# VHH binders against F-box/kelch-repeat protein At2g24250, part 4

Target 1, 374 residues: F-box/kelch-repeat protein At2g24250, of Arabidopsis thaliana (Mouse-ear cress) (q9zuh0)
Amino acid sequence: MAMKKKISTSSIMPDWSQLPEELLHIISTHLEDHYFDAVHARSVCRSWRSTFPFPSSLLRQSYSLPAFPLESKDLCCTLEKVPLFLFRVLTPPDAADASSEYFLGGLGQDKSNDHVELPSPLQCSVKVNVPGTEPILMNMLDCQIIPLGHKYRLMIGCNPEEYSAAFLPLNEQGGGGEFVALLDCTDLFLVLRSTEMRWIRLEKPSTASCKELFTFRGRFYATFFNGDTFVIDPSSLEATPLTPHIDSNFLVPSGNEELFLVKTDFLRCRVSRLDEEAAEWVEVSDLGDRVLFLGGHLGNFYCSAKELPHGCGLTGDSILFTVGSRNVTYPYKYGVHTNKRKAEDNINCWRSSRENRVLFRNRYDPVLSFRVER

## First folded at step 1 (VHH)

Design p22 (framework vhh_enristomig)
Fold by ESMFold2-Fast, scan of step 1:
Structure p22 (fold): chain B 374 residues (1-374), chain A 121 residues (1-121)
Amino acid sequence: as target 1 above (374 residues)
Amino acid sequence: EVQLLESGGGEVQPGGSLRLSCAASGFTFSRYAISWYRQAPGKQREWVSTISSGGSTNYAESVKGRFTISRDNAKNTLYLQMSSLRAEDTAVYYCAAGTPWYRSGYEYDYWGQGTLVTVKP
């Protein structure tokens, strides 16, 4: 709304700087699940800043890489570890039938910086530039932020590149910082072993375009839009077709213990779990406390409903689908007889009612770009 | 089983023309909005054009006036007529079927395997 803006109601009181450390520590334990509240508290005074640590889930880690081999210039590049979040946007006023909207994405500056900068403690509103519309003013405190894991992206110079990346840390004796990275550079794969610090060009095992890259049980997995799926050994770089064979390319790793196959076939969604002993895919009737995310170009991942914030509107036995480059996400209960996302007769009402309240990510990277009005 | 199969790609000189086709099976083609996307080497997948179930069309600014999207519901086939091709149009082109979602956007249920278009500089 044009006339309404959310502003910070936080005030600095002289007395707050004199709070005992014991009390500050009690407050900090209550803020560990409230990332923006924790950042806000750090700006009250020096004592609070030292007591409330900057949320680790908001830090961007990066790995220095050799000059990128596919550029005509010798440009420095880095592999950036981008935290992924599910953003819940509440629609005020909360009517009985009003639904929350969800967005999948990361957080970052609109500039390529070494640090994540968030809204100042004196303003909780961020002006979000939405292409084709007037910018909207979002109050970050009205967004429920749910951490989901990490996605890696390549930075060449100061520019994010849109290559898919999979990162495999090595747990070798004395190798705490060693890794192997695999990049989908469209026409070929690039591999980097930190022990050698040189780019290895690897021909793609399929002629089709790569759909996703991920890691599971110490190996790389690559799925392709033609249905091909390959397992790549990080040391030998040999690609082997996935066994048992799949006729769907939606694979969702759940830690190192479970691998799920999701098949959507117009009217239904079916989930199978890999049974390695029997060497077969076994269809499951329910997902229990699991929530599976089909995140498009951001990859597929899992979380436990038990790890979700209380009252977030999501329950177990669910599959969430993410819309292309805009990262709009919607939930479906597993076991329904239809994978219909919206009734056609309701979609125009949904679109018009929510048009000015939807967060968009930058089309050119997986990270949400915010402009802070100062 | 649902399938989208692209064809018609190839090599062409700058300023030339190509016509891409996408053959669909396993779903009611006429009820879906169908889109063309492309992915250039080293780049993210980029939206090119969409045609709704009712026949209305939309185009990315970079291709507007040069590309024409059309559909033949009787043949379950989508087309992209490309003219005045540029080196920047070099990409793998994908067909995607989706339902309307959020403003002019679409949620895509099905994707094809792609067809390569190379415009030699």
Scores: ipSAE 0.000, ipTM 0.132, lowest interface PAE 19.1, mean pLDDT 65

Design p23 (framework vhh_8dlx_2)
Fold by ESMFold2-Fast, scan of step 1:
Structure p23 (fold): chain B 374 residues (1-374), chain A 122 residues (1-122)
Amino acid sequence: as target 1 above (374 residues)
Amino acid sequence: EVQLVESGGGVVQPGRSLRLSCAASGFTFSSYGMHWVRQAPGKGLEWIGNIYYSGSTFYNPSLKSLVTISRDDSTNTLYLQMNSLRAEDTAIYYCARGLSRWGYTDYGMDVWGKGTLVTVSS
């Protein structure tokens, strides 16, 4: 009825199926790191579908684990790597809405089907529930897609658990499979070393609920809802406090290169970068090409504006906050106090700081499922 | 359409109490968290506190002993009770709506009133 996919009728070569297989293989090699370009290529025709494999990074990547010690049944236990993306919602002809809307979620194969073929673009629709509106159908293949990173989730049998998980590979080339995993199981932490393949119970370093687990420069980081933050050594399991207790703060890792601290006081946010050699947080006045994504249970992420899709609506020097099932983006230059810039006296500056909206299905299960051909 | 109107400001002597009101219209007041913010002469904005749609309150730690925030969803009205007023409490007081319906509001505000002036002076 109303759903219309965008097909370029100006694609002058209707004989894409006639491209030499050698050229298609070269193109597929370049698309390995561009997941959705590979997915789009697979929808062109049968020969392209056979040439461009469904991206392995979007298939289930999982690690078999020993039977979960907090379960009475001997069920299959796995740690699943879930890649996370921000999808820009494009609703033609929605020229009346100047605000950009984004969907935050992970991607995975529809596990209700055992076939691995991605369905046609018309079948890749996800129903998004937004408070105060009717459910909206989004075609995932028509969205602009921004990679954010990944989140690990615990699977017991076929059921995802809401336990936070962090995964630290120890040696990527020498032996390949060595790792340490850290799970937040509410009342305690569980640690698994690949060299032993047995669960180790670890007392939590804070009495508060754990907010986020992540890895940075070979160590685990745990943040708690009371503001406590700890660095945990993966070998000794010793926990040391990182920052003073504050009610609102976020740690944002940028790969293994930079760690950002974002402090909020409801009217402003301050961003600092860790200077590890000086053991100090250095306040930053401009994020440059960086975009920081701050969210609850789905974690905190970094993206470079240089790597953003053209026309995606996000710019560098920005912070995106996720709250509830809908939220807005604040540009860093309007939301941060520095020694060189104080809070704006004009309240309209704060009102105009919101630029984009982010939607997500739910915080417990961020994975979006594609319908697959049966 | 969406509007917030503060009232109750004026001149008050040091040590006294004062209650400010904020009348909301044009949206479902009961589903939003609300904030109080002030700006003293020659200074920047200072967050006072908020109240969630559920009625839970959070305050600026430096002001917690001096203020109480409450709401009346039947009249779409937000209140700020201030006690033991000092000359340093002289400011324009604003009420503001939190960004997220049904959600946590510490990440900003999108609708602001025009403010009401409170002068603490003998």
Scores: ipSAE 0.000, ipTM 0.271, lowest interface PAE 14.6, mean pLDDT 66

Design p24 (framework vhh_6fv0_2)
Fold by ESMFold2-Fast, scan of step 1:
Structure p24 (fold): chain B 374 residues (1-374), chain A 123 residues (1-123)
Amino acid sequence: as target 1 above (374 residues)
Amino acid sequence: QVQLQESGGGLVQPGGSLRLSCAASGFTFSSYGMYWVRQAPEKGLEWVSTISGSGGSTYYKDSVKGRFTVSRDNAKNTLYLQMNSLKPEDAAQYYCARGLSRWGYTDYGMDVRGQGTQVTVSS
């Protein structure tokens, strides 16, 4: 809604392609925190494309690693930082039957090119990498892109590995590039310190299978399918059980300040916040401006509704669940209880208006493309 | 509500001509730059042409320069695309779109698009 307040209806329309470069540079400095606004601005014309640089946060960063100790070949090993986004399909945006279809995934390079820059404003096919699936081609005019964070993946040679990874940057304020990485390699944990560049084998603190690895307040957190949760110090590598016990529910870090526990009860959710001083989970009746994303194997994320693009269809006090194949995301309002889950629409049979419809190719295709048909 | 309605498409022989129209309603038409975009089967959306709110500035995709002419009639709230010397590669669904702006920059490219009009160029 607030996005419409930003749109000027002035009768004197500036010709965007004729704006002085100095004014465009002033505008571009205001878009540093809004990198998809910068990408959209680049779609206007050549002058704008040269003035608004392609956001470096959308480029895939890679960290060179020592030869992987569980492989027989001396292959190049890298840890790839994959930016994760929520993609909203805006078809039809203002129609009475407008659906808010959401997908969670990574934005990546076209395999035929080594860059992710769009060649024209309206040739907006962007290749989206979803962990565990073929890349998805999306048309940018049909999708609103919302940044959520990053997922790290291990690359051995040219092959992505299915190991879960948590990455803890050290001295990032100083720009030293030092880090500690923790990998769940199924049978054991592996730790890498960038200062030593050697693999350390770490015994898992639980006999159960590891469910998730993440970082919070400068420490690693490991959750297990039996409900065990451990906090691992990156320096000593000592694992300490998290108290109180969470009974195999979802943990969502909110920046560096808050840790939330989300319990699902059939079609309802209950959220609690950790009070470390009292050693208890305190139930929260309202999330305020918070939006929690439960991304399954992609991880759990938080954002403030105030940091979301205006008009994105998401408001505070919300929880989004990402389910299964194609990473379809279902929004729920916290505190509002219903006896029915929102129906999962078949991606091949999406409700379409003759106006501004988006058709998905077969659900079982190895590459899913968004098509705009009228 | 804001609406854009395209018309004027059809079947034409290579080398032929068509004139597309886009009727706009629900906003101050002269205050917005307008776009023509197209989508061929199995392809993404492709920018074709841009015209400023006053009609004083026009821009074209390189492959259509000299063949296509965009214009507008602000009194009638109507956008036009004159297409001459049509080629098989011009066959597509054609859409008009309204630009989004705040003090000169866009947030999300195009704000509103119509349902489109089909252009077919026979062999």
Scores: ipSAE 0.000, ipTM 0.098, lowest interface PAE 23.1, mean pLDDT 63

Design p25 (framework vhh_7qbe_3)
Fold by ESMFold2-Fast, scan of step 1:
Structure p25 (fold): chain B 374 residues (1-374), chain A 121 residues (1-121)
Amino acid sequence: as target 1 above (374 residues)
Amino acid sequence: QLQLVESGGGLVQAGGSLRLSCTASGSTYAMGWFRQGPGKEREFVASISWSGGSTYYADSVKGRFTISRDNAKNTLYLQMNSLKSEDTAVYYCAADSGYKYFTRPSEYDYWGKGTRVTVSS
């Protein structure tokens, strides 16, 4: 079923502080899909602030870890749970088939003086360093913001993680605090179990450099630049080759149900689904309600169009490619654009034709910052 | 505005060695070397993280080439040993505004104009 659209309209009462608590609870249930609207509601008065919970998707959580074992200086190590968002930038006029751009990012502060003031009980705002002008305060409500879940990153001292990582929570019902983490440290893997809180050194199963680590069906998957792919059991740490062999491709887990292989030459895209019993990759003609995200340091992931807010501009059977170092993402319909890449041929025209385009620049640290171009 | 300038290319006999350099006009993050042979697409050779702690190589050059950097001089190096005729190409230096390495040309923000390497048989 489609999610009910809840874009708040004007008040019907002059004094919001006089609204009964029963009505406030009804309103709060309707704002669950609109995190920044919920933050705005919390700014009305103290009774509203206590009634509307602060959105957990806007908070960063961290876990203290044992000192990094490969660092000679014995630096403190922290695992950060970073909320991930898709930001939609509207281009007037906003028509059903009008050009739209999407940007992937998290929220936080960066060293360039571009930052987000969160958490805020009054408003979620971003201070933006705009070339040629003084820094501008932007209201995040000027963008359509779509929550996509979380990504994990490793901090060694105060520096962001330089190695790829995968995080497997053992209790998905509120986290439970138990997990297994797998890190690629170039010449070996490191494993951390929350039950033991000690680093375990694991020989990497391929001599090639690791491309990506991810989790699927309660196991770790490691892909390598030579095309090697291995499945690693989180309890035994035994690595088993994935068959059939793949090369220069993206693996995208679709929940715990399906694993997709996306072949892309930046001109066209082909998607196949793993048939584990037959040990075959079977090409698919459509993705149904699935939206696949491919790109960069944020890795590859999936979401269901049914779980996206109503009116977000994304429908199923689409693939979003992150282009370049600015987290710029374009939606392509599988079978229409992805197979023939008509939209790809015009991607630079969309960039060039957009005056005052806003781009997100912090690709190595999922911190939201804005850059205005042209 | 960041500019990259490659040097060190030339003619060398098979089995020989050559060292390429790339000097940046300012601080860089992740960097890499790519090459393009006659009639071929630009392909990945090697990449290095901003700290120099992580290096990555294409299978065709692994064990023969070594990538390194000197951040104090804003300079990237590629030491090429045991050269083969198939290593003949124009070699390009690339830099990214982020610290993560990449193997695709489209992932890099800045590029040099290239330096030609010809390996005779």
Scores: ipSAE 0.000, ipTM 0.155, lowest interface PAE 18.4, mean pLDDT 64

Design p26 (framework vhh_7sr4_2)
Fold by ESMFold2-Fast, scan of step 1:
Structure p26 (fold): chain B 374 residues (1-374), chain A 123 residues (1-123)
Amino acid sequence: as target 1 above (374 residues)
Amino acid sequence: EVKLVESGGGLVQPGGSLRLSCAASGFTFSSYAMGWYRQTPGKQRDLVADITSGGSTKYGDSVKGRFTISRDNTKNTVYLQMNSLKPEDTAVYYCAADSGYKYFTRPSEYDYWGQGTQVTVSS
């Protein structure tokens, strides 16, 4: 921590643009694991942008797959591991009741005119259209950047598919590259084992539409809109019902030992934890140091507040919700139960001029009804 | 295709009663929370009542004690029994479905609303 802090964030070198190239090169080699410091360094000036390469660990890892069996086209398929980040826009301290906004997105290298579905904040600004005012340009480099997790995404040719995907690495610690992937293709599931490299058609264990696919304790979990939930063995592909039965809400794995059920109805929220010995969902009054992220179609994530950077604005015992748009979230303090509700039409939507995205906010009190504090 | 069809609206005298129905199709009804909202011209929609998949109910302050929400999962229908109607209850009443998921999913899957049914309370 001390050595890397001295090299990467040294306050002794205030005018970094005047540093010799040799020294800049040495510093850049030590920033590989400090992604956001490297990203911010690239924004200082042209010489720094040339010296500090885009972090390779933020580039999307991809797995070559056999041709997709449900398409009539002879197209190559890849499964991409997309890193996800939460961007917090800082408001000036002197602004009275100024709201903060969160944007969910990935980081991409802006080379060869590649369009990314998730925002790339490296050199981009978003144009926010606020009713009654001139549109405001916001530089995303002025945001706090918080690592959140990963999403696995199927690419058929050059086109992303919105099939839900779960990915289970088998030799993760050794970097062996062996895996099993499970895809929800609407009418059926598809399974791919890296040892065989051929698509396996798997009948859905429920007649209802699949809501989420995720991994927990080396197994696949599939939830359905009718409340059915199944645990699928990656070797046998046998599906067994999860007991006890759940209402159709959100399952959030918290590490390898805890599974949470988040119940939401018109902005109410209750969390239960699975007690496997009692075979019961037990309501919890406090999440402790846990932060739960409900990303909708982007997946549900767990984060420990202890792992978050200081000053990021997120505390334990909170839940982050993505409201409609993939690039907007809001925090919610768990443990405070209110019977006050907002009508659905209280949620305003806004258009982003760059990448045709929409921002969602509460109409009367932008995100304040869901904020914990700043 | 998700479809919500409201019925039972109409004209009624102050102090009268009406029963609204909302027939749902295109989703697993029993797993969704269902609600009734109302809207007058020039104003936003306000919560009237909702009922969770588990049967728990909540009412807006202005209707509590007068209106009753219920559901029938075998018929894929949610009901609103409106008693002791007042002129202030005049509005278009909308049925809504909430999986808990729609607030947090793709924008294209965000809204599940019916087309509304008019309720007019007039002497």
Scores: ipSAE 0.000, ipTM 0.202, lowest interface PAE 14.5, mean pLDDT 64

Design p27 (framework vhh_8fcz_2)
Fold by ESMFold2-Fast, scan of step 1:
Structure p27 (fold): chain B 374 residues (1-374), chain A 124 residues (1-124)
Amino acid sequence: as target 1 above (374 residues)
Amino acid sequence: QVQLVESGGGLVQPGGSLRLSCAASGFTFSSYAMNWVRQPPGKGLEWVSGISSSGGSTTYADSVEGRFTIIRDNDKKMVYLQMTSLKTEDTAVYYCARHSYGTYWSGRGDFDYEGQGTQVTVSS
């Protein structure tokens, strides 16, 4: 639950330092899936801080990899699992107009900061970069934080690289920790199998630049800027063209159940779902409770509106496009953009509105980062 | 359907200038924002510059701001990249790329088609 708990830290709070450790432990076991409630609990006093560990899901997991084969210097290499969040920033009290901004990104560090743990709500601040203004320091409690999933990125030495990566866990049930990773290294693909821990060079199936890599139903998908799309078997590494063929479009996997095709054309935005039995793309009239994210360099993904916090400003049957120099994300209401006039009316409304607009400045670093400000 | 053809690349010494051209066909050119992106040897794709569908707005990567100029001619269906004060780090294959229609544009480089590319080599 990404609910704001600012009131629970007020001066009217009882003396929680006197609560027995046994009760604190029971409470902590119920907060493990409510990341920011756990962070708020840690801000009550030192006894609570020692009892409630910093949520491990907010820390970046990494996989140690063999030395990167395309570097002239033998540098340590890791694959970093980056959690993705949608941050709703509340309007500052001094603002002329009431509005809210959304920021899409992970929790991490600006390049100028080392990773730090959040000390307390009163001392926790994050640097928010908003186009057209100087960077703003905001208390994390002034944001609604919505978990959206994860992405993977390659770290070579201490530097993040903009190599696209797709991660395929094998036996994801309760059956093991094996995986296969596929990386776009510009001139070629690199494959790593956890059973071998050895880099495999794979020829690109297209001469065009790779647009995105993702996994769906146990296979890799690679799309290219010339419209080529290939399905790659993780065991054989054989690349075959996607059937049925697609042109310029965005593929959005919805878990393992559905694959959506979002096609933008001059007159309208259309969404189709793959019908594997019929081997055809079937146009969808509405998305129901689905929210599709077209995240550019962050990848394409799905969220259920039922999982969103009440009052977050997002509804089902929506597409969020993350584009531009500051990685601006805005909601596009599907079902009303089915012809030229409707598309122009709704898109222009969202472009001109500051409401429900998501801003993300850095391509490599999240807009928000943990920072202690005194 | 969609075709983007780049030209104008070549070998140039540091401090020199080049003008890249991109001829578009197979779509309504005046309805799309356009981008230039580049791919240095052994590195990933880097967004360079963008221009709105009307040509009224342009944006640039920090590394090229003040040195490169993007312009377009909708009647000729052309996009150009005027490059000045070239540096060795500008060595790359340069691609013309069509911005995805119907999305919010700010010039970062969200695009759905790219051309075949043109090589720019900056060395002494």
Scores: ipSAE 0.000, ipTM 0.341, lowest interface PAE 13.4, mean pLDDT 65

Design p28 (framework vhh_enristomig)
Fold by ESMFold2-Fast, scan of step 1:
Structure p28 (fold): chain B 374 residues (1-374), chain A 123 residues (1-123)
Amino acid sequence: as target 1 above (374 residues)
Amino acid sequence: EVQLLESGGGEVQPGGSLRLSCAASGFTFSSYAISWYRQAPGKQREWVSTITSGGSTNYAESVKGRFTISRDNAKNTLYLQMSSLRAEDTAVYYCARHSYGTYWSGRGDFDYWGQGTLVTVKP
């Protein structure tokens, strides 16, 4: 069923469809940094859709790679850059911003068409389970949308593969587009350097299962379920243990400046920051304007609350946890015990952890596909 | 909590100038596009000018070249510098905030309006 036509007779506000074409062109050039505003503009009417181009920042970059070495068939292989967003559900009745649902996910393209466009809003609809109500069909473009970063997806032939991957760009300013990619293929790591365009087999530095791969300060970081953590140089591929040793659930890179360690217990968090000069993890009492995201298989990252839109329901000094079922995130105020009712939908995750840590359930990359209509 | 408060209106002779201000409070001003609208007696409300969060400006044809919209994010204040004023510029002037995340949606979304400031151009 389609979304309700909630404001079918609203005519109080200015009719944007009557703006002059020249004005629309001027506005569209300035929406390039506000890409979801541009996407919303395209849904107003036909003249707006032709005037506001699809934002290039939402187009998926893909990199052609050599045939995947772990497949018996010689299949084409590509690496896709998938942007990650936090989507705030704007469904009334909303009890309070603290009770709002958030989704962590990406936007994708429908590769069955030789064109990348976001179609009519109804084609971006997903079923959303809202506590206390029947599931609703929601147009994702009616959410408040916050950009958080990127995740890389490996495509082998026509199938997306869910190998854990880290991508390190070496020349981000146009020319060359050089990179190094590191993939966890369970029994071994695979490395690809764009300058050589060949797969390199790399022995894992730990016998334990790899928990996560990420990049920080121009290096790869690999964490393992036994607590091992290694820093891997992208040039030499030499793995060195991270000092000091961690005994914890999560590492969260904060741009190129800070590395946070998040220790979790049932409904309890402690955060430390790496002091590289002292070679110590220093516990922090608050995160200031920082918001930390623990995205499970989608990775861990941060943003500044000052960069978030006003009224998005998020404040600084907070941590957002993503739970596998429904891909719903919930905010947690750092430094205080959480009321169990605030984590009600996620209580099974907290209670079932034998290791006394937050349990993220593995899920496939949540990517919304879209079709072009002419 | 969210407020938009216009000021600077008054009486002016044809050909004169006025500067209107819109003081914003209760939200992160720099993240929003803000527009000026006006309503003359007995007429519909009409759009005058918009400034985006990135600082880009747009004007209605009737005011282009005579009015200049600007913003001071450090002071959370929007300005409209009006010059070469004409009798037909007589109106109550309102500032209006575009909704974040629904900025250009089919709703034509403005979630807050000021109370207005009167500009009278005496012939």
Scores: ipSAE 0.000, ipTM 0.092, lowest interface PAE 23.1, mean pLDDT 64

